# Miniprotein binders against Primase homolog protein: the designs that were tried, part 20

Target 1, 337 residues: Primase homolog protein, of Arabidopsis thaliana (Mouse-ear cress) (f4i6e6)
Amino acid sequence: MSENVPDHQSTNGFSSSDFFVPEEEAGKKVVLSKLVTLMRKLSEQGIDAQNCPPGVRSCLICPKCEVGDSGEKSLTLYIYPDGSSAKWTCRRKCGLKGVLQVDGKLVSKDPIGKVERKITVESIKLEPLCDEIQDFFAARAISGKTLERNRVMQKRIDDEIVIAFTYWQRGELVSCKYRSLTKKFVQERNTRKILYGLDDIEETSEIIIVEGEPDKLAMEEAGFFNCVSVPDGAPETVSSKEIPSESKDTAFKYIWNCNDYLKKASRIVIATDGDGPGQALAEELARRLGKERCWLVKWPKKSEDEHFKDANEVLMSKGPHLLKEAILNAEPYPLKS
Key: E = the ipSAE of ESMFold2; O = the ipSAE of OpenDDE; V2 = 0.75 times the mean of E and O plus 0.25 times the DockQ between their complexes.

## First folded at step 14 (miniprotein)

Design a36 (from a24 with M45L L49F; at its last look DockQ between E and O 0.27; V2 from the best seeds 0.54)
Fold by OpenDDE base, look of step 14:
Structure a36 (fold): chain B 337 residues (1-337), chain A 96 residues (1-96)
Amino acid sequence: as target 1 above (337 residues)
Amino acid sequence: SPELKQEIDELKKKVRKLLKEAYRLWDKARELGDPELWQEAWRLLKKIFKLKQEVKELEQLAENGDTEELKEAIEELEQKVEELKSEAEELEEKLS
């Protein structure tokens, strides 16, 4: 009686534990990158999606329906969870609707032609200047009267008070530029880019263009009301390229948006910063405005080897009279032969 | 000390009054268009801004500082207020 010993088939249990495939993490990183790109592209369309979670229908203020005080969130936004696309629809009469693909063209049936957001002092919650901000300008030799005439205001952003440079066109608030006391600048999103002080040059044949909003205010302290400043500051270098067409000249879109005012000027005094960026800005302005109409300010000497940088530095150091003299002594803009 | 805090609050009131006067004088000098009077008014205004900052620093010292050093610093700033009032009066006479 031969006892057949049963062959114990050792079932090698393959422990399926260790294939946490790194593909899921790579997939998540790709989705996150798409979402970041999509959020940026939505912002370029005037849609603030920062607080809009993917896969959820968010209600936003419609960038086309922002006609006045009704804070009604009429725009429905949906971001796809994969970050591939977003779609929006306004429930109001504007009918605004679009689809944005992360990798594709904006398939907007209504192009959100960058609908310049209408703003008011109230809608952006601007406040009158506190004594601290008045003192900040007075320390730059800029008076309360100049601040008031130029409608320099403040805004609370979180727990910080920021300076609000208000940009007007035909008595309407068009844009606002915020400056922290730490010199951080933020412009009001999806607003029209124009020159600061544009209404002051509507009826003037002579204009002064400066770099900064403080320099525009300094010009007023010198008795020049026909002064404007550029919204975007100076470029680092002069472009070696030809002047782009209006539709492509995005960096100088503020010049094109103000072209009707600037065309009336017979004389344009360029009083940008004396540094390399300011000189680059001067050349880019003169190229667009016509060099034959342009004059260039040379800032007076600060020392034997140094010149003043800008109008506000001249004002603070030497007073309004020397600033006035520097503007009156502007030279014809160098025509490149 | 509650007393020293009251003295600092009074000093702050004196400085705010002086600053308002210096702004008025600076606006008047600007409207006259005299370069020398503008420079005098601007110099006075800068001195008062410095004094305003020194009073703010004194408030911080009052939280952690020695009581004797704080008294001496209050007395020095009070003297500075009276000097700057006299400079403001002299400037008002020149602007009149």
Scores: ipSAE 0.533, ipTM 0.803, lowest interface PAE 1.1, mean pLDDT 86
Fold by ESMFold2, look of step 14:
Structure a36 (fold): chain B 337 residues (1-337), chain A 96 residues (1-96)
Amino acid sequence: as target 1 above (337 residues)
Amino acid sequence: SPELKQEIDELKKKVRKLLKEAYRLWDKARELGDPELWQEAWRLLKKIFKLKQEVKELEQLAENGDTEELKEAIEELEQKVEELKSEAEELEEKLS
C-alpha cells in the first residue's frame, strides 16, 4: 500500500469546503461503509480504531507488546481515507506489522491474526462465589472445597450473576468461561484456548479428559485431580478429513496450545459425554493425541435403554465410589472405529 | 401480611442454618471416603434442597395465597426442618 501516511496523531476534526452533488454524496456513503467494515475487521485483529481518523497516523498500545501496564503507545495505525485499507507497525522489538484491505485480501507478508488478550481476575471484574451459586454446585454434588481449589468465581452481568470458570496456566489467568444458571454460555473474547484445569496435569503421566467444567469438578470429588476439560463444545460428528495442521486446526486449537502438557502423558483417559457429540469429541481427541495411548470410559447404565451421560451425572446418582470405578475400568481406545 | 413474611424469613434462616450443618457433615463423610456415609449425607442434603425449594415457592405464594392456608404451610415446613435436624444429629453420631 501507499507510503503516504502522516507522522503524527491528530484529533478528530477538520474543516473543508463542500460542493454537494448527487454522485459525490453517493461516493461518501460508499467510503463510510468501507470505513465501518474496515474498523470491524481491525477490531477482529485486536486493534481498536474507533478514535482513529482516516488519513492520520494514530498511536495505540500494541496488543502484542502489552506486558504489564506500560502505557507506551508503540503501535502506529494508518487508515487510508478512501476506506480501502489500513496498515500498522509496532516500533518495538516484537515486530508486529500488517495491512488489511476492506475486501479481505492480504497485501502484506506480515498479517496479524487475532491477538490474545491478557486478563486478570480484577480486569474482568470477577467476584467470590455467593451462597446461591455454592448451593447450586452442592446440589450437583460438588463441594465448596472443590470450587475453591478450582478458583470457580462469579460475575455480575446486568441483573444476573453468572458462574465464572477460570482458566489458568502456570498460575496466570488466561481465559474465563461464563455460564448462567439457565445453561447459557459466554467466553471471554480473544483469549487463549487452553484446557480447563491445565495446571493440575503438569506433574502427572496419566491424565483424564472430560467434556465440561462440571465434570472436571465431579472427577475431583472422586479423588481424580489429574483431570482437564475442553473449553469448547463437542462436535456433532467426526470429521471425515485428515487431521489439519496446527495452523488450520482452529476447532481443536486448545490441543495444540497444551501440547507440552499432553505430550508427557503415557496414558490419556478419555471420559467425554456418552451422547453422539461426546463420542465424536472422543474420536477427534484420540486421533490427535494418539489412540495407542488413549483409553475410553463407557459410562454405566442408567436404565436398560440408557447410560449415564457424563461424570457429574454418575456422581450425583451413584456417588464418588462408582464414578471412580467407571474411570478405573476404562478400556484401550479402539484403534479401528 | 408483614407478620407472615417475617415468619417466612425466619424459616429461610432456619433452613440456611440446617444447610450449613449438612454441608459440614457432608464434608466429614467426604473426608472419610465411606460410600455408605457419603450417600447418607448426600440424601440429607437433597432433602434440605427440596425443603429450600418449598420455602421459595411458599414465599411466592405469600403475595397471592390465603392467609390461613399459608400459615398451615409454614408450620408444615417448620416440622420438616425439625425432622431433618434429627436426621443430621443421627448422621453426626455415625461420623464421630
Scores: ipSAE 0.739, ipTM 0.907, lowest interface PAE 1.0, mean pLDDT 83
ESMFold2 (binder alone), look of step 14: mean pLDDT 86; pTM 0.856

Design a37 (from a24 with K46Y Q53R; at its last look DockQ between E and O 0.28; V2 from the best seeds 0.00; counts 0 for: pae E 1.503 > 1.5)
Fold by OpenDDE base, look of step 14:
Structure a37 (fold): chain B 337 residues (1-337), chain A 96 residues (1-96)
Amino acid sequence: as target 1 above (337 residues)
Amino acid sequence: SPELKQEIDELKKKVRKLLKEAYRLWDKARELGDPELWQEAWRLMYKILKLKREVKELEQLAENGDTEELKEAIEELEQKVEELKSEAEELEEKLS
């Protein structure tokens, strides 16, 4: 009686982790959450901290000095490595300084007037993509054609090359979000917050909303050009509060800034991350956009017990056809909470 | 060794050529819209991008000075270049 040893078909599921996602130990997740909240709160102060590595003294253009033309990085910012706090000081005559705690009070001595500035590709020194960044996207199944159409560029920041996601509205550059190869994000200072890919939804009645800029690019590889991503990522939890008035809804100001595009949509497919933050973002979007117009994507199974996290992970693991199928199989958003 | 540095520079040239071919094959598979050919082309691209990284790591190993470990690692990556070249030729035949 020959015992048939069951061939454990090791499903060589290409883990998106092996190339560009460091293993997140539980302690790193808590620090990352704090850093994301800290970056958001710094941005709310007109301090774009996102290029500022924790534990390093970063030099930045002072938002109070308004010295666009000199390029002088007179603001010093320090983010604590644990994400607990940040401190800033301008070295110029404006004297701008403050301290922000992630869980505590903002101690800003000077209110920073948030004036939206105009930017151009030249004014923010964007460059065409190098091969290293093209390879970084090819490893995510995102082609050079998709990168070019979406005007994905690069920027040199000190000695590092960062990815530049350019945010356009009516053919004008409105904002830019930078990403290091180590997943550190940054948003261009004192710029209007809008959806990524906003011009692609200017004439569409159906819209897809994803969480990340890579997921917007992955949706294009699946043949969806009517896709946008959110600039600030997901909230940790759904707010138990009613939807704030426009003037108080600072975390979702990008929805209000895009209301003229979003109000005409008859169908809105929400394709945020499958995790708790992504589900919280989906609910916060659906509440603002009208749940009756919303559809929710369920990511396909990766294993018996796991689902794919996002559109880019589906694209990498299963290809553009299965990503397309997942979007076409979106279900009506649950009306009852 | 100056010789081992030359071998690494030649290996880098082989990998750059192979990577350029993998981009061409993947673009062709994307245009055809076949799910199986797309997966094969992207998997080949991914393997070659991995190989490009492994060759970049050899340059750092060459600075740290184990000459025999560096020779063995060069030979292993040269074998991997020829395997991935054969996979690229087979994929070109399927895309034709």
Scores: ipSAE 0.808, ipTM 0.930, lowest interface PAE 0.6, mean pLDDT 86
Fold by ESMFold2, look of step 14:
Structure a37 (fold): chain B 337 residues (1-337), chain A 96 residues (1-96)
Amino acid sequence: as target 1 above (337 residues)
Amino acid sequence: SPELKQEIDELKKKVRKLLKEAYRLWDKARELGDPELWQEAWRLMYKILKLKREVKELEQLAENGDTEELKEAIEELEQKVEELKSEAEELEEKLS
């Protein structure tokens, strides 16, 4: 019979946290959060730490100097296991060295400039989807036609296949986010940070903003193509500070980068995850975008004490019609007095 | 165990064929736009995907040797294939 409970891990790999975490797992999660932040900051410095485990000295190609025929790895990187800091030193004449603290300032004497890379499907070696990944998405109620429309691809990294969510602007590949089947995420380094599905909201007056790429894909199964997802994870809580200036709003740089698309919208439906971090993300988005043009989706109840977390979970459990109704019933975002 | 390898290979072929049919039925249900048929087709797809994982796990266990429990598992999965094939035929009639 058809009374199977589907696998509801669709948002687990794309969410920033779970509700209840045992104390020992909370400590490990804090360290993992620090490591993710540190790797992001390293990438902003031009240092690709994708294959650099904490606690081990890794040799990388130095971003400031070039090596001869061999592609010498002259940069030594060390990431402290507690996620507190990283240090690097180039052993060649360029003299590049530095230390970066996860919660502090960069202490480098010779910082690496931040430039946007231009990438192509060929230059980053993306492949068409294999059956295994198509089956992974089918188990999440996302069809092959939706995958094709969004140009979801794959990449082989160290004999492992990973999902490649391709980020496009006006027909050009801008960035790519990789997801392993074991729920690890990596963004292409030194690429412009934009919304996923950005071309789908060009010249539209209504847009839908979801948290993760699978939710953007789920929205298409419900008939909503004017949808984008954010490239970064949700914050734990809402910042108590005023909205930073563009130059200082690093965590939400994608909002500023996509302003030309977002400013045209008369109605913005915010459909982020229903947990605490998702609600914090909704507030951060709404206060930057203008709460007066924002609507908020409240996901339906899953049980007496629990609501569905995201769009993909609703799709899997309730089908495309009820997902569509949840979006259409969005309420005006609460305004300040 | 070449005998068990042959049985597992035939099971894999049957599951591959059934999965291809499930993808086709689900796509057809999406084109019709009926929420109940969409859900029914997707739940069938999900069961077949789960069956594919079970067959893959069984193949991995068989590489390390044979057991009577392993032979019983093969028979169980073959029965499940026939049940899901019947379910797919019933769904196709609903979609036509």
Scores: ipSAE 0.616, ipTM 0.874, lowest interface PAE 1.5, mean pLDDT 82
ESMFold2 (binder alone), look of step 14: mean pLDDT 86; pTM 0.852

## First folded at step 15 (miniprotein)

Design a38 (from a24 with M45L; at its last look DockQ between E and O 0.56; V2 from the best seeds 0.68)
Fold by OpenDDE base, look of step 15:
Structure a38 (fold): chain B 337 residues (1-337), chain A 96 residues (1-96)
Amino acid sequence: as target 1 above (337 residues)
Amino acid sequence: SPELKQEIDELKKKVRKLLKEAYRLWDKARELGDPELWQEAWRLLKKILKLKQEVKELEQLAENGDTEELKEAIEELEQKVEELKSEAEELEEKLS
């Protein structure tokens, strides 16, 4: 009597749990890429969406209604969770509304004409400089006379006094850049981006371009009135891309906005910072302005191994004569990078 | 003490007067365009701006209450004021 013991085939249940579907990560990367593109395109429309989560209605200040200090977040922005599109509407009388598709045309019936906010000294509550701010500039070898001619002012923001660099065009206040004592910079919102000191170059065939507003002031202490500074500082690196069209060159929009002034210049001296960002700015300026018109300042040696960083450091350390000499000794801009 | 506060207030007046003079001398040196006179006037102005800050720090120290340390610090800053006045007078002679 042979007992047939039945072989229990143990079905090894392969737990199907470890299919990390690579498609979900690919899908998330695609959505993130769309969101980054959408954020850029919203910024091109003057809509700062950096702090606006997808799928939520964010309230922002309206770029068309900001004709005043009301601080009212009247613009409703909605970014779709898939990053495919965004829509905005202003609840105020300006009626600003639009739809942006990431892959499509701007379906705005109302062009967000970037209504450049008109400002006055009074409307932004600028004050004459106090002695503390005059002393701050004096400690940088910048005189009260230079501050006054350049209409350097102050603003009270809460309990803090900030330096106000006023940007003029044809005697009108166009923008303002605020500097805290902690070296934080803030540009006046929804204002036209131009060069600092633009009116000083209206009638000049030779111009000097520096990086900072203090360097523009330092150039005046050296006897150069034909100097301007860039509003946005230096880029970290030179773009490997071709120069964008005017409509896409958002980072250098200030160059395009000043093009009528810059076209008159036969000679352009670039006197940006001696560091990597300042060199990157110099190249990006020279590429846009025409390298054949450009000259490059080499800052003098500070020590055996170090050069001065900027015009203001040269002025503070060696005085206006050596700063003047450094500008006069500018070399033709290298045509080959 | 009320007396030390008055001494600090007088020191602040001396420093403010000296700072106005240093600004005037620096503006005169800038107008002349002499590099050496500019450097001298700028060096003097920086010393007096530093002295103004040291006096401002002394006012904060006066709130925290060591009376002897505060007297010594006032005397040192008064001595610095007289030295910087002499440097300002010498610079005025060179600018004249």
Scores: ipSAE 0.816, ipTM 0.928, lowest interface PAE 0.6, mean pLDDT 87
Fold by ESMFold2, look of step 15:
Structure a38 (fold): chain B 337 residues (1-337), chain A 96 residues (1-96)
Amino acid sequence: as target 1 above (337 residues)
Amino acid sequence: SPELKQEIDELKKKVRKLLKEAYRLWDKARELGDPELWQEAWRLLKKILKLKQEVKELEQLAENGDTEELKEAIEELEQKVEELKSEAEELEEKLS
C-alpha cells in the first residue's frame, strides 16, 4: 500500500500482482483532457493559462488589482499536473484567491468572473491604423471607409503591430479582439462578450450573422451593414444536450448578452463558415435563436467539389455582386438538422 | 552604393504616389456603385501592392547584393511602375 493513496479510498493490493495499472497512453490522454478542460475553465474566469505549465508556480497580472491599477504580476497560479485542479492567490492585499476543480464548482473568496473591466481606447492604448495594416485589408478587398466605419484600430504589443477589432455597445467600447497578421487571436481579459458590430443591428428587423470580423467587414463591401460576427471561434461539433440555461451557457454567453438586439429580428441570415465547425456553429446559433426565423447561406462553388469557406473569400474571388447574390439566395434553415 | 540607394528611394516615391492614386480610384469606383469598375480598381490596387512588396525586398537586397543584378531588378520594377501608371490613367477615364 503506498502512502500516497487516500485513506478512505484505499484498498488492499495483492502481494504479487496489480491488475488495474492503466496503459501509459490512456493515462496521458485522460490527463491531457483534464488539463484542456481546466485551462478552458480558468480562461472563463479571466485567468489566461495558455503559457502556464502545470506543476510550477506561474506569475500573472491580477485581474482585481488591474481594475484601476497597472500593478505588476502579483497573481500566482498553480495547475496540478494530474489536471484535477488549479489554485491562485494574489500576493498583494486585494484578497483575491480561489480554487477550481476540473469536475467541481469554483471556490473563490472573490470571484473574478463577476467583475467586468471598463475599458476605453485610451486605457488599452489603441492607435489609428498604419499603412501596412490598411494595405493588408485592401489586399482582402476591404476598403478604408469600411475600416473607419467599424473603428478598426491597432495596438503595439512588444515588437508586433496587431489589428484591433473594437466591440461597441450603444457607443461605448466594451471589448477588443486582437489579431496578428499570422492569425493569432487574443481578447481583452474580463470584458463583456458581445457580437461584433452590435450597434448595426439595433434598428433592423433582418440581421446577418457571420463567423469572423473580416467577414462582417466583407459584408459591408457588398452593401450589407446589418451584420454581426461572433466573438469566439466555432465549436467542433454540435452539442447533443438541450440548450443550457443562461447561467450555464458560457460558450454562447454573447447570445444572452445581446438578447435585447436579437429578439427584435424577424429574419436572421446565418452565414458562418462552410466547414464542419462553421456548420456546427450555425446549428448552435439557430437552435438558440429560433430556427423558424433563420435562413442559411450556402457559399458558392470554388471548384467542382469544393465551396468557398466564408464571405471574405467570396468577395476576394468573385467580387461584391456575387457575394450579395449568395446572401440573397439564403434558404430557410432546416428544421430537423 | 549610394547611387543605387537613391534610385531605390525614387522608385519607392513613385510606388507610393501610384498607391495613393489607386486607393483614390477604388474609393471612387465604390461611390459609383459599379461592380465591374470596383473590381477593376481593386485588381489594379492589388498589383501595386505586390509591386510595393517587391520594392521592399529589393531595398533589403541592396544592402548585400551585387550592383549589376540590382540595377537590372530596379529597371524591371521601373518598367512595371510605368505600365501600372498607364493602367491607372485608363481606369480614371472610365471613372469620369
Scores: ipSAE 0.638, ipTM 0.877, lowest interface PAE 1.2, mean pLDDT 83
ESMFold2 (binder alone), look of step 15: mean pLDDT 86; pTM 0.858

Design a39 (from a24 with L49F; at its last look DockQ between E and O 0.23; V2 from the best seeds 0.61)
Fold by ESMFold2, look of step 15:
Structure a39 (fold): chain B 337 residues (1-337), chain A 96 residues (1-96)
Amino acid sequence: as target 1 above (337 residues)
Amino acid sequence: SPELKQEIDELKKKVRKLLKEAYRLWDKARELGDPELWQEAWRLMKKIFKLKQEVKELEQLAENGDTEELKEAIEELEQKVEELKSEAEELEEKLS
């Protein structure tokens, strides 16, 4: 239920606007600037205040309540007219409540952006693969059987069909990463970051880590099912800093989230891309996982002065047997830097 | 003309059928684990993907292209379809 009165009320009923002595034009621009900043910060919290005027209570769908069933507008938002702050409260059992100051930090007991969403194939509207996407993968030497085993799907976004790489843990859908045919990537918001193909390494002593989902699929064509790929991109360079604590290791959160799977491995084969960022990723992974149990794949020559970039390129050019040989010839990871 | 557009549509259907057959043969080669048969099936698939792209390009030109040039191009691509059908049949015999 929504009320049209502000949460904050003056007991004497007078408006602060009547007694202020500022330059009218400058005062309006300062307030407008504050409101623009506040709207941006609200958007960063997952609250779309585009149609929420200041000075009134607005009712929105609560982003935490995961509106699978109702579409109920249970979140009450109030933006103070001077642009100084906004506050919100969800009326449902989730208890979401927060205050945001324009010139300060977020003041919230349960911030929206830190709650992991639970998703299903149905709730995010995934579809079986069409012929065009199957052809796209076949042209990359990735078979329909491999696509089925990995539950690769698709999604219609506006006028475009995108590939949906589905991320599973213990048989449940955890996240999804979308790829357009023009190599643009988007991930489902506020979902847990895990490795792609995680359930394939549950009971293995050797694992292979590749950079992209197509490379994980290519590894299966070479007979390696004990393979995972990272959910995020590669860093440009290796950090010179010590490894951050779990709470601060945001870029590699997926390593911490998957530790129960990764700690079981006696041998970890790192087969990231052969370019600078891929090599930086390999170093960041190896120093977190323990270089003493890591091996490094070096991709074979493509020509006299070029090397293959990744597993899928090797598969496409040389076939599964040469990809397999490249993996089997992995060398111990260098222990010095 | 509408007759040429119909011919292009039939060509697209022929290429689709050929590609699906190539997928089936490639799956058989993958299951056998024979590198030479895998490569042969893979080369066949690449030729068919190239043919598919050529048909797509022909379809795009059909809106503004010369009718006689389009007829010649269609005939060339239909000949490629028949050649690749024969290659697929030879491959299937090797996979038996």
Scores: ipSAE 0.744, ipTM 0.908, lowest interface PAE 1.0, mean pLDDT 83
Fold by OpenDDE base, look of step 15:
Structure a39 (fold): chain B 337 residues (1-337), chain A 96 residues (1-96)
Amino acid sequence: as target 1 above (337 residues)
Amino acid sequence: SPELKQEIDELKKKVRKLLKEAYRLWDKARELGDPELWQEAWRLMKKIFKLKQEVKELEQLAENGDTEELKEAIEELEQKVEELKSEAEELEEKLS
């Protein structure tokens, strides 16, 4: 009586679930990289898409129709969800229409005319500073005299008062940057991007470059009138790429637009933020301006383990004398990357 | 109460007047270029900005707070206003 023992073959079912996670993450990273590239290329066309979600029709002010106060969001922008392309169309008489491919040539039938808008204080409805905005700067150790000399103004936008940093070139208003009390920044559209305080460096052999408009004002409180700030803030990281040609260096277009001023400088003190973005900005500036002309400010220690972030923090914490000393103690910019 | 709201509004006026005075002193210290006088004037300015914020917080408390706690808080802030006036007078003497 031979009992047949049944061989129970236990099939170890390998769950195939763990292999799909890497491809989806890789796919998302590729789409994100395309979107970042697409946003940059839209900005090169004068289309600020930073707040435009992919797959949605966003309404923007038309870069060609921005003749005057109408505020009308007549430009429809659509970014494809895959980041492959964007399309825009103005609903107004200007007819502005374009298609941008991330990997392709701009298929714009209508060149977005590079017409920098002429603006005046009156045309953009700038107002003198109210006591609230003066107090905002006084709380940062920035005087009314410094605000007045730098033509810091305000604007009312949708019942909010915003700070207006006015950008001048040869006594003409070229651009304006608006700052809300909530730290949101908006640049005046279709205006020439230049350095803030550009006229202060027209005849100077030595210049100071800071990151923020408040830091430019803080430098003046320290007795430095030869200071400028960058309009677009800092990049998150240094580009591993060679310096683009002028026509492709859109993130630093303000440097090219100010080259006639910057080329006269024998000494350039870089006094950007002490953080990673500020260090990245310092390197990107130094590479463009010539590292051999550049000096780097090291912000003084705030504590044993911390340094001050920027010129305005030094001013607020230690006063104009220590800020002045920090600038005078600038070191030659490191030539080795 | 309407009375406490009026007291807060008067306190806000006192603080605004004090802030203008401290700003004048700070601007004078700035023009003199003395680091110690600048620091003293700036310390006074920071104390008054803090007081200005405490008065704003008191306005929010006045919407929902106890009447007694609100009176005590007004009295404390009025006392700080008088202390900061005395500090401003001492600074004015040093700037003279």
Scores: ipSAE 0.728, ipTM 0.891, lowest interface PAE 0.7, mean pLDDT 86
ESMFold2 (binder alone), look of step 15: mean pLDDT 85; pTM 0.841

